# Designs tried in a protein design chat: VH-VL binders against Poly(ADP-ribose) glycohydrolase 2 (parg-2). Part 2

Target 1, 213 residues: Poly(ADP-ribose) glycohydrolase 2 (parg-2), of Caenorhabditis elegans (q9n5l4r222to434)
Amino acid sequence: ENWKLRETNLLPDVQVFDKMSIEETALCTQIDFANKRLGGGVLKGGAVQEEIRFMMCPEMMVAILLNDVTQDLEAISIVGAYVFSSYTGYSNTLKWAKITPKHSAQNNNSFRDQFGRLQTETVAIDAVRNAGTPLECLLNQLTTEKLTREVRKAAIGFLSAGDGFSKIPVVSGWWGCGAFRGNKPLKFLIQVIACGISDRPLQFCTFGDTELA

## First folded at step 14 (VH-VL)

Design u03 (from s03 with light chain A55Y W94S)
Fold by ESMFold2, fold request of step 15:
Structure u03 (fold): chain C 213 residues (1-213), chain A 123 residues (1-123), chain B 108 residues (1-108)
Amino acid sequence: as target 1 above (213 residues)
Amino acid sequence: QVQLVQSGSELKKPGASVKISCKASGYTFSSYAMNWVRQAPGQGLESMGWINTNTGNPTYAQGFTGRFVFSMDTSVSTAYLQISSLKAEDTAIYYCARHFDYYDSYGWPFDYWGQGTLVTVSS
Amino acid sequence: EIVLTQSPATLSLSPGERATLSCRASQSVDNYLAWYQQKPGQAPRLLIYDASNRYTGIPARFSGSGSGTDFTLTISSLEPEDFAVYYCQQYSDSPLYTFGQGTKLEIK
């Protein structure tokens, strides 16, 4: 697509949340911080952000079986996934938990489209893994090549709209900032720019990191 | 400034034991697993396994179960390799190297290495 | 166990020439493949990780490519300091990370 030809002078509406998990939202496009293979290591016992989301929503595991490894210019959209479980812990401490009130919005019929699907879109975009010291990680991420790739990938993902999602906010967070060691301020700015390109509001979840909140 | 500083060369007789230290500095010790890599004279690199610095659980490659023990002391950010019942074939340079271990299913490369510790076993 | 086979075992070239080093895996390692350089008497140094990402501070003449089972390290124009032994490493099958046997790049 010709997204580079789009006017980018408009800043998006941005809202920041520090207590909300991305998977707790509805009527939005939720961003999944993918491995280049959809589902990451969930079938191999992994437990990072994407893998936790896939374990909570078994319908998304079916998408693993139907999709190729993502290319740099591709994103994968999954619409209407239902949350069947909850969790405690992370990675090697992960434990199943009973579904909580945080997920109750998905049971409301007003959040469903004309086909009965939840009006929740999950868009998987991959991130670059960053090795080295904190400074070396930052310098690697600041190269023109890396910055262009990251902005393009996010913009393509944010433009990947299913039916009825073109005006709904993008709900995102620390894309590639955990296990992939992305720089948090940089990734936030990249996503703001991508939302400006896509002409969509951004609702950003800091997940307890109050430096931006 | 990340550093992995290993203990000095060791000259041992067959049947003795040796304990090599690898002191880490400049980073959060528990965020990186510590690997041990053997290089016999004139040979390539051979992974011996690693220790999870968060849990203390070692993992040994095949051929390194038995006489080789990984341990650590988190209070001084130091990993240890102990070799018991030394044989002449244990003569090698032993490297420590870290890999990022951030609670995920993915492996990571070894971005920093110790300087190596030569262990010579001869009668 | 995943076996990495490097070729050639020895590569003799002159400064200014292009070097191409191969690493083949016995099964797919996706892109979880690194390249290391080791000079005599020194510890290995990380050059390339995740098949194609150049580590910070590594000169632009070093590049990596490939995925799955076949990987290549390319040095576009050899400098005198590039003559060393090069190892590939896979980290796809944690906990067991394995190295190739090495390729010695020597001055002709």
Scores: ipSAE 0.005, ipTM 0.514, lowest interface PAE 11.0, mean pLDDT 69
Fold by OpenDDE, fold request of step 15:
Structure u03 (fold): chain C 213 residues (1-213), chain A 123 residues (1-123), chain B 108 residues (1-108)
Amino acid sequence: as target 1 above (213 residues)
Amino acid sequence: QVQLVQSGSELKKPGASVKISCKASGYTFSSYAMNWVRQAPGQGLESMGWINTNTGNPTYAQGFTGRFVFSMDTSVSTAYLQISSLKAEDTAIYYCARHFDYYDSYGWPFDYWGQGTLVTVSS
Amino acid sequence: EIVLTQSPATLSLSPGERATLSCRASQSVDNYLAWYQQKPGQAPRLLIYDASNRYTGIPARFSGSGSGTDFTLTISSLEPEDFAVYYCQQYSDSPLYTFGQGTKLEIK
């Protein structure tokens, strides 16, 4: 990766949203907080961010068949998945819901490219896992190895569509901060850096934790 | 500082019952499942199962159903292991150990352990 | 049930030597594998998790490698305090996180 050639890029435009969810957006790159194996537990009753996204767009599940363990410098890009349904709740409170306008907006046929694909991209990137106390987790994340890995992972993900997506927003949130116990401020900064490298604006969904961004 | 402090050693007769406590401190109790691990004298570690500290739902390993009961009291951040109808073969050190639980999504290692509780069953 | 088999059962080495411990799973556990150290009269201590991630505070001489079914714990240069029993553990798809039978690292 020649990301070092982009180190002189300007900081990206960053917009922070406290009530918007990633899956409500269109004509952008939506970040999937993925596991090493794409789809996570979607076929095993999982019901967090990645699984919810895949359940909303079942076509994405085909990608599970085409991918093995994601490597440290790999990201998976899925373009054009149709949203079939919405949802309420999260995890154990998750319920199916009829598709709503906020989610169906990205299904607009006018958004289709020359190949007939909806121009909404989902990029799956996995994060490092951290064990121990919050401090121990942070110390693990602050190692040169882990920091480099995470910055590169995000950068690769945000560059996945190539230069054709330059200036197209990346829509993300607390990547790796749930199941993987990542540090929210650190993960925010890493993604800002990655957007700078990728020359893309960042729309960051805080889900009520705006003060941490 | 995270600590798991277990109750003291127990000496019981066959047929009796014992209840071991594991008091957690220094972290959010409900964010970590509590596991129980048995270690017979001179033997290896044996996973007994775990209790979801958010829902209270226990999961038992094969061979640890019936006489073994996991419970908890969130008000005092304490997990309990009760063994009824004790047998000589139940003589062992019992450990509690936590693993991170994020909506029962993915597995995690046991990062913190109690000091262990020796249960001796003898006539 | 996923069965973990450790080898050798006993490893006799001297301080300063390199120790290599193996753990084999009956089926793939991806990288959801941990290593623990247990000294007599003490609770186990987490050394490595996710196959190769050294836990905070663990000396650099400890390292883990492997994925799928074959895993290795390496101690590059043994210190006197490293002589203990080592266990591997899987926490993959099973709600029950099984342990290997252990490897005893003893002083020659």
Scores: ipSAE 0.896, ipTM 0.960, lowest interface PAE 0.4, mean pLDDT 94
Fold by ESMFold2, look of step 14:
Structure u03 (fold): chain C 213 residues (1-213), chain A 123 residues (1-123), chain B 108 residues (1-108)
Amino acid sequence: as target 1 above (213 residues)
Amino acid sequence: QVQLVQSGSELKKPGASVKISCKASGYTFSSYAMNWVRQAPGQGLESMGWINTNTGNPTYAQGFTGRFVFSMDTSVSTAYLQISSLKAEDTAIYYCARHFDYYDSYGWPFDYWGQGTLVTVSS
Amino acid sequence: EIVLTQSPATLSLSPGERATLSCRASQSVDNYLAWYQQKPGQAPRLLIYDASNRYTGIPARFSGSGSGTDFTLTISSLEPEDFAVYYCQQYSDSPLYTFGQGTKLEIK
C-alpha cells in the first residue's frame, strides 16, 4: 500500500479550536465530512456539514457531476471555490444569510495561487458508517480493519493537493461522528496520525465540545 | 441491552383482525424507525414498510396499503401492526426490526429484530 | 422496485469448506447492501452492512464484497453453526427496502 512508504511525523503540530467553524478559514485544506457520493444530500434537501458547505459554495456542485463514487483509497480535492453566502442554524434549523466577513475569508484575492485560484482547498473524505449501540460502534471502529481504513483515507485526503499546500494546515473536525456514529476521541486521534503521515499541521474544530479542547 | 419484544402468537379465523405489539427497550425509541417484515411459511423475507417513531407517520410498501396499519405509543416505546379482514394468505411470521432514522442519511440496515409473531389464519 | 437475485438457491458444503454466496441487484444500489443469517425458528441476524462492513460481534470468517449490482458473501471456513439461510437486503431506495429470496447453506 503506497502510504506505508512515506516517512511519518509522529508529533505533528496540532491546534484545537472550540469556537471556530471549518468554513471560517483560508489558506488551508478544509475537510468536507463527505458521503462517498460527493455532495451527499445537497440536491435532495440534506442540511448538515457537507450540504451546508456545498450550498455556501455552489461552484463545488460542479464536482458532483464530474466524480464517481469515492473508493476507500480515494479522496476528492476542490481548489479555489468562492463563498457566496453565510448561514445560520444547522440541520432542521438551517437558514440562508447574507455573506459575512467570517465566512468570506477564503474569497480574499491576495490568496490566489499562480493559476489564479483562491488558495483554499476543500478535500472530501468519507467515513465508515457504524451500526449498533454506542459500544458496538466503538468496538467496530477499533478493529484493525477499520482503523487501517480510516487512517489510510484521512492520510490520502491530507496529501491530495501538491504544490502550494505543503505545510499548510489541514482544518478538520468531527469527521464521521454524526450520522455515521464515529467515536469522537478515536476519530481525532486518527486525524492526528494522518497529519503525521502527511507532515501537515492540524487545526481541529471541536464545534463547542470542550472536553477535547 | 437493546431488545424488541413482540406479542405472542395468534390463531384467527378469516375476516378477524389482529394487532401485534413490538415493545422496544434499551435505546431512544424516537431515534430508530420501526419496520415490519413478513415471512410466510417456507418463504423469504418481505418488507411491509415502517413507521417514523418521531412523527408517527407510516410508510407502506407496495401491496400493504390497505388492510395493514402501523401505529405506536411512545409513552411505552411500543410499535403496533394491525391486520384487518384476515385472509388465509396472511398466515406468516411478522417481525419488527429497527433501522437508524437520520433524515439526512441514506437507508440503514436492520440491526435489531423482534423474535417474531406467528399469525395463523385458519378456516 | 429493485429486485435482488441470490444464487445459488441451495449450497451444500461440509464444515471447514469455503462458502461463496452471490446477490445481484436489478440496478445499482451502490454499497447499500446488507447480509443477514436466519436459523430455523429465529429472527434474522445482521452480518454485514454497507456491502463489506462486518457488524460488531460477527466472526472474522464472514466477509462481504462488491458494489453496484454484484455482491458476494464469503464464509472462509464453515463452522457447524453457519448452516442457515442467508438473505441480502438493499436499502438504497427507501422506502422500498427489499430482500433477496435467500440462499440455503446446508450440510453435505
Scores: ipSAE 0.013, ipTM 0.615, lowest interface PAE 7.7, mean pLDDT 79
Fold by OpenDDE, look of step 14:
Structure u03 (fold): chain C 213 residues (1-213), chain A 123 residues (1-123), chain B 108 residues (1-108)
Amino acid sequence: as target 1 above (213 residues)
Amino acid sequence: QVQLVQSGSELKKPGASVKISCKASGYTFSSYAMNWVRQAPGQGLESMGWINTNTGNPTYAQGFTGRFVFSMDTSVSTAYLQISSLKAEDTAIYYCARHFDYYDSYGWPFDYWGQGTLVTVSS
Amino acid sequence: EIVLTQSPATLSLSPGERATLSCRASQSVDNYLAWYQQKPGQAPRLLIYDASNRYTGIPARFSGSGSGTDFTLTISSLEPEDFAVYYCQQYSDSPLYTFGQGTKLEIK
């Protein structure tokens, strides 16, 4: 309920990137499009966004042991995970790759904080799953309950690092728009709102689908 | 707009074969797996398995291996169930039903169903 | 194989009453549980998915709850058209989805 008490919710700075991936960034908050159970199918052969992130940063898997089912008002923050490998492809085309400069930006030792942690945060937020036709899915997402849930979820995730992360970019994309069948324009707007609430700029990765942003 | 239309009722003798069709329309055929569900007279729903409409890979539930074959024709957005060596116990209504399939990950409910096909096996 | 057990087998109630249907799984299915309604001569209809998400077009009187192994379908106030057979289904264990044996909701 805290987000309603904020006096000002200015529109955040929004940057849209066609070719940049979330994992290419550093010194920011990277969004994990998460399942209710952290890590999703990473241990069961899953190979989409969340699983790929965990495979790139195996240390994140420790968090799976510490978390059960994520609640509606919860987000999981993982700070300082080291990138050990890269990848090519997606899902059934996914392949392991040796670490590349493209994905190793966050491994820079100069980015370590006073505790020796890399100052790159991964925030896991699970989205609402939608069944039916595209219209039915949209109608489900536009209910007051579901819309409020998603806005809160994103806001909680984007606020997870605390006030000290104000003006630090949130790097995200089509959250919940793949396996969970979310509406891309709506999910974009929800994240813009959440960034406004959290006073953080949004770096939005469209992965080539910029026209919808 | 989404429709699953099944072929008509079948009357077969024991030992014969039957092939039921399920024609999909109103959506991208390959984005949804097609399930087959059996319901014997006065009985509950039995999941028979499903076919991946992208790869064509079938998965059969226990008890539905051997005589049951799932297939598809993407050119006409149609899934097929073939039952060979029919037995009296195969008398049932057979339903096709779709579930969303995102790269063969995450389970989904059956949101749309065919109208069912009655198969009667009698001597 | 995950076995779903529904109870009661038959539930006799009158219009306006509250109906509570149970579905228990032999092992955890998380929230990957759906409820279907089937009327005589018709295909099943999806009511609830992911344990508690009401499908589009389903009346508000239908609600689902539960997680893990114990699930409940609740109809707050029965309408005449609600008398049917109800099935639960798990879709947590891919590739094999299973149904409960059903609960018949009949008019008293």
Scores: ipSAE 0.851, ipTM 0.940, lowest interface PAE 0.5, mean pLDDT 94

Design u03 (from s03 with light chain A55Y W94S)
Fold by OpenDDE, fold request of step 15:
Order: structure tokens, then C-alpha cells, then sequence
Structure u03 (fold): chain C 213 residues (1-213), chain A 123 residues (1-123), chain B 108 residues (1-108)
């Protein structure tokens, strides 16, 4: 694994955004809070972070056909997906809308690489799922096994960038803290560490929970 | 501390109705779906279905439609199972159990259970 | 409907021995499989979820493995309190969160 060959770098540049969404960014690596099976419930009526991202860029669904269950040390990179729609709401309140400038910025032809791909990468990483009370969930996450797994997962995902992506920001948020009941402060720290390992700046979307970052 | 406390044992005649309660405490009631599980004497566990504690929408497993009704009262964080037209074969222990519900996105195990309610149907 | 078949129906062992319980699904449930322990007169207790995740507070001697259709619960060294009935459950296909028929682990 590539992460084993890398030395830990200095702390990465971290920017915290209260109102910015991951999918509003261009010329960056957007993190998909993925299920073990890529796309999650996108074909079953799901409408959370991963499903919304895939529906915004239907071309991404091709990757579902090419992937089975994601392994613990595996991340999936999708480059150049075109954004077709904007949206409002979440889950049961989700509504689709005509594409807005904040999303269409990703579709800029001037940003295409030598292969004709838009220079926007989506990296899908799945998180550990936690059952029980908040305390029980935290205790599960703090085990050596789970902590190591999550750090490696994030690092591998953040290291997945090819030519043209090595120095662009990683845009993420509360990875694994919704459906998977991860601890927000812990998940933030894990991603900071992962960005340090990958030598990439972190743009962290808090969605109103900035005080936790 | 998370607790699911069920109502006491019931003895009913065939054709009667019974309503079992499951009172939840120690957590946000609407963040977890409430499941019902039947266990006949000396038999295994049978999933009956569950109720969405946010919307109140019940989902019934095969074989548990018609006579079985899931309901809830959010004001007291309580789920209910009503069985009508009771039969002898309905004699069993009934458990309530929660599973995490995040916009019905993914499945979850039953992490906390009630103590069970024995329903005996006898002439 | 996804059917879970557990084997063996009954397992007779002594304290200190290794126990291996199997659960087979009629179709793939990915890793959405849980194991429960039930003692007489008690409600089931969650042991393992997502096939291999030990629930908080569960002793390390309990472990789960498998994916897709074949799953295993292992108790490395049986304690007297481990003799009970064990159930597997899939939660891959809502609303049919079906259980296996159970394996009774009894003292030899």
C-alpha cells in the first residue's frame, strides 16, 4: 500500500467552512461518504450524501457496475463526472433544481485535463459502522483496530490523486458521522491526519457544526 | 441508560384482542425504529416488522399483516403492538427491539431489547 | 425472502473448548448479518453486527466472520455462561430482517 511508503508530513493546511457543501467545489477531490457497496441506496430511493452526489452526476453510476464490495484498504476514485443538476433539501425533503453556478463551476471545459476529463475527482471511502449508544459507538471507534482502519482508509482515499490532483485540496466533512454514527471530533482528526499523510490541504465542510472542528 | 420496558403478561381467550406497550427511555425515540419479534414457546425468533418512530409508518413482515397493528405515541416514547382475533398459535413472548434509523438509508441490528411480554391465548 | 439456515441445530461442548457456529443465507446479504445470544428467560443480546464487528462489552472470545452467504460465529474458549441459544439475523433486506432458526449450545 502506498501509505506505508510515505512519511508523516507536517500538519496540513485546514480550512473550515460552515456553509459550503462538498459538491460545490471545483478543481479538488470531493470525498464521497460511501457505503461498502458504491452508490449506496441510489438505485433504491436513497437520498443522503452519496446518493445525492451520484444523482447530481449520473455518469458516476457507471462505476457501480465496475465495483463490488469495497475492501478495507480500498478507495474508489471517479474523475471527470459532469454535474447535471442542483438540489435542495435532504433525504425526504430532497428536491431537484436547475443547475446553479455553484455546481456548474465543475463543468468548466477550461479545466479539462489531457484526457478531456473535468479536473474534479470524487473519492469514495466507506466508514466503520457503529452500533449502540453514543458512548458505545465511540468506544468501538477508539479500538486500535478500528482507529487504524479509519486512518488508513482516509489516507488511501486522500492519496488516490493522480497527476494534476496531487496538490489540490481534499474537500470533506463529517465522514461516517451520519448513517454510520461516527464521532464528529474523532472523524475530523482522522481526516486531518490523513491529509497530513497525503500532503494535501483539507477543506472541511461542517454544515453548521463549526464548533466541533 | 437505554431501556425498553414492556407491559406485563397477558392471558386472553381466543377471538379477543391484546395491546402490548413498549416504553423507550434514555435515547431519542424518533431516531430508532421499533421492531417487534415473536417467539413461540420453544421456538426461534420471528421478525414481525417495525414502525418508523418519526413518521409512524408501519412495515409488516409476511405473515403478520391484518391482525397485527403497530402504533406509537411519541409524547410518551411508547410503541404498541395490537393483536386482534387472537388464536392459540399467537401464544408467545413478544419483544420490542430498536434499530437505528438514519432516513431509512441502511439496515441495522437490534441493539437494545425489551424484556418481553408473554401472551397466552387459551380457552 | 432471505432465509437463514444455521448449523448445527445443537452443539454439545465442554467449557474451554472452541465453538464454531454457521449461518448460511439463501442469497447474499453482504455483511449485514448479526449474531445474538439468548439465555432462558431472557431477551436476546447482540453479540456481533456487520458480520465481524463485536458489539461493545462483548468478550473478545466471541468473533464473527464471513460475507455474502456464509457466516461463522466463533467462541474461542467456552465459558460456563456461554451455553445458550445463538441466532443469526440479516438486515440487508427491509422489512424482512429474518432470523436463523438458532443453534443451541449445550454442555456436554
Amino acid sequence: as target 1 above (213 residues)
Amino acid sequence: QVQLVQSGSELKKPGASVKISCKASGYTFSSYAMNWVRQAPGQGLESMGWINTNTGNPTYAQGFTGRFVFSMDTSVSTAYLQISSLKAEDTAIYYCARHFDYYDSYGWPFDYWGQGTLVTVSS
Amino acid sequence: EIVLTQSPATLSLSPGERATLSCRASQSVDNYLAWYQQKPGQAPRLLIYDASNRYTGIPARFSGSGSGTDFTLTISSLEPEDFAVYYCQQYSDSPLYTFGQGTKLEIK
Scores: ipSAE 0.900, ipTM 0.959, lowest interface PAE 0.5, mean pLDDT 94
Fold by ESMFold2, fold request of step 15:
Structure u03 (fold): chain C 213 residues (1-213), chain A 123 residues (1-123), chain B 108 residues (1-108)
Amino acid sequence: as target 1 above (213 residues)
Amino acid sequence: QVQLVQSGSELKKPGASVKISCKASGYTFSSYAMNWVRQAPGQGLESMGWINTNTGNPTYAQGFTGRFVFSMDTSVSTAYLQISSLKAEDTAIYYCARHFDYYDSYGWPFDYWGQGTLVTVSS
Amino acid sequence: EIVLTQSPATLSLSPGERATLSCRASQSVDNYLAWYQQKPGQAPRLLIYDASNRYTGIPARFSGSGSGTDFTLTISSLEPEDFAVYYCQQYSDSPLYTFGQGTKLEIK
């Protein structure tokens, strides 16, 4: 099916947080910085953002069983996952920890919708991988082809909300800016545009990058 | 301005040894693994393996254990391929090539290559 | 090990024609496939990575498609500089990156 753009003339509400991680939020759409295969390397011992989320919320592992390779016009939405554990570290230093209030905000039963689901959505969107030098990566991302793909992917993901999520903030961060080498200012702007298209507020986590906050 | 500059052609007799260098510049050496690729006369490309430029640990493809040794000198951003007990069948062009080394489960393509070093082994 | 089989072995075409090169893997490599161009006396050059992503500086006439086991490189309108040998490469299995045997694209 062809994609239809929501009609809007306004930039979205944007709030920037420099100390908060995405997994510390509730009553929101949390953006999973996904591989085109849901879960990334979680079944193979990977331990970066997506894999950590799936380890903390094992109910999302069931979504891997539904997994087909995500197409450019597709995103995957998981609603109501419960957080069973916390963590310390990352990548090769990652360690399980007992659940903490910091990581369990989405487990609050007062946030359940009319179907009894926790009102927290996780939306998986994949980014384009960028090879080359930092300059070559940036130039690749600025092509009309890549810009269009990234805006459409984010917009589709941000439009995945049901009735209970349509005005709830999208909580995101440096989508594709780690291993996939996305340009931080550009990926931020792409997500602002996508939130404008989807008429969703944006809460952006910079993870301590004070220069860009 | 990424460059991989290899040492010059070598003419050797069977049983000798050769050491090929690949000097990297214009990027963070430890961010990219260094691969070695062989191309025998009239043949295609054959991956020999790679060296992890953070740890110095080599990984060899099947058939390249024993006589082939990958090493490096981080202080001059240079990778080396040493071939011992040379045989006529080792006659080939040897390329170095880099791939992005991010600690994840996904492989990356070879975005920059050296110019190649011809090694000729003849009686 | 994953074997990549390219076809045809040789493709003879004229400038302005459309070229279609095939690469088939012995098992799924997902999208982890690249295409390289090698001209005589030169090192290979990266054209396409992750099956369909054009590398920076590569002309728009080059495109890639496919996933899993079947992949295609297409050159929409051949230029004189496009006559070379083309290799596919898989990087799905981390320690063993393998190449296809090559397709020679030659002037008719």
Scores: ipSAE 0.014, ipTM 0.571, lowest interface PAE 8.8, mean pLDDT 75

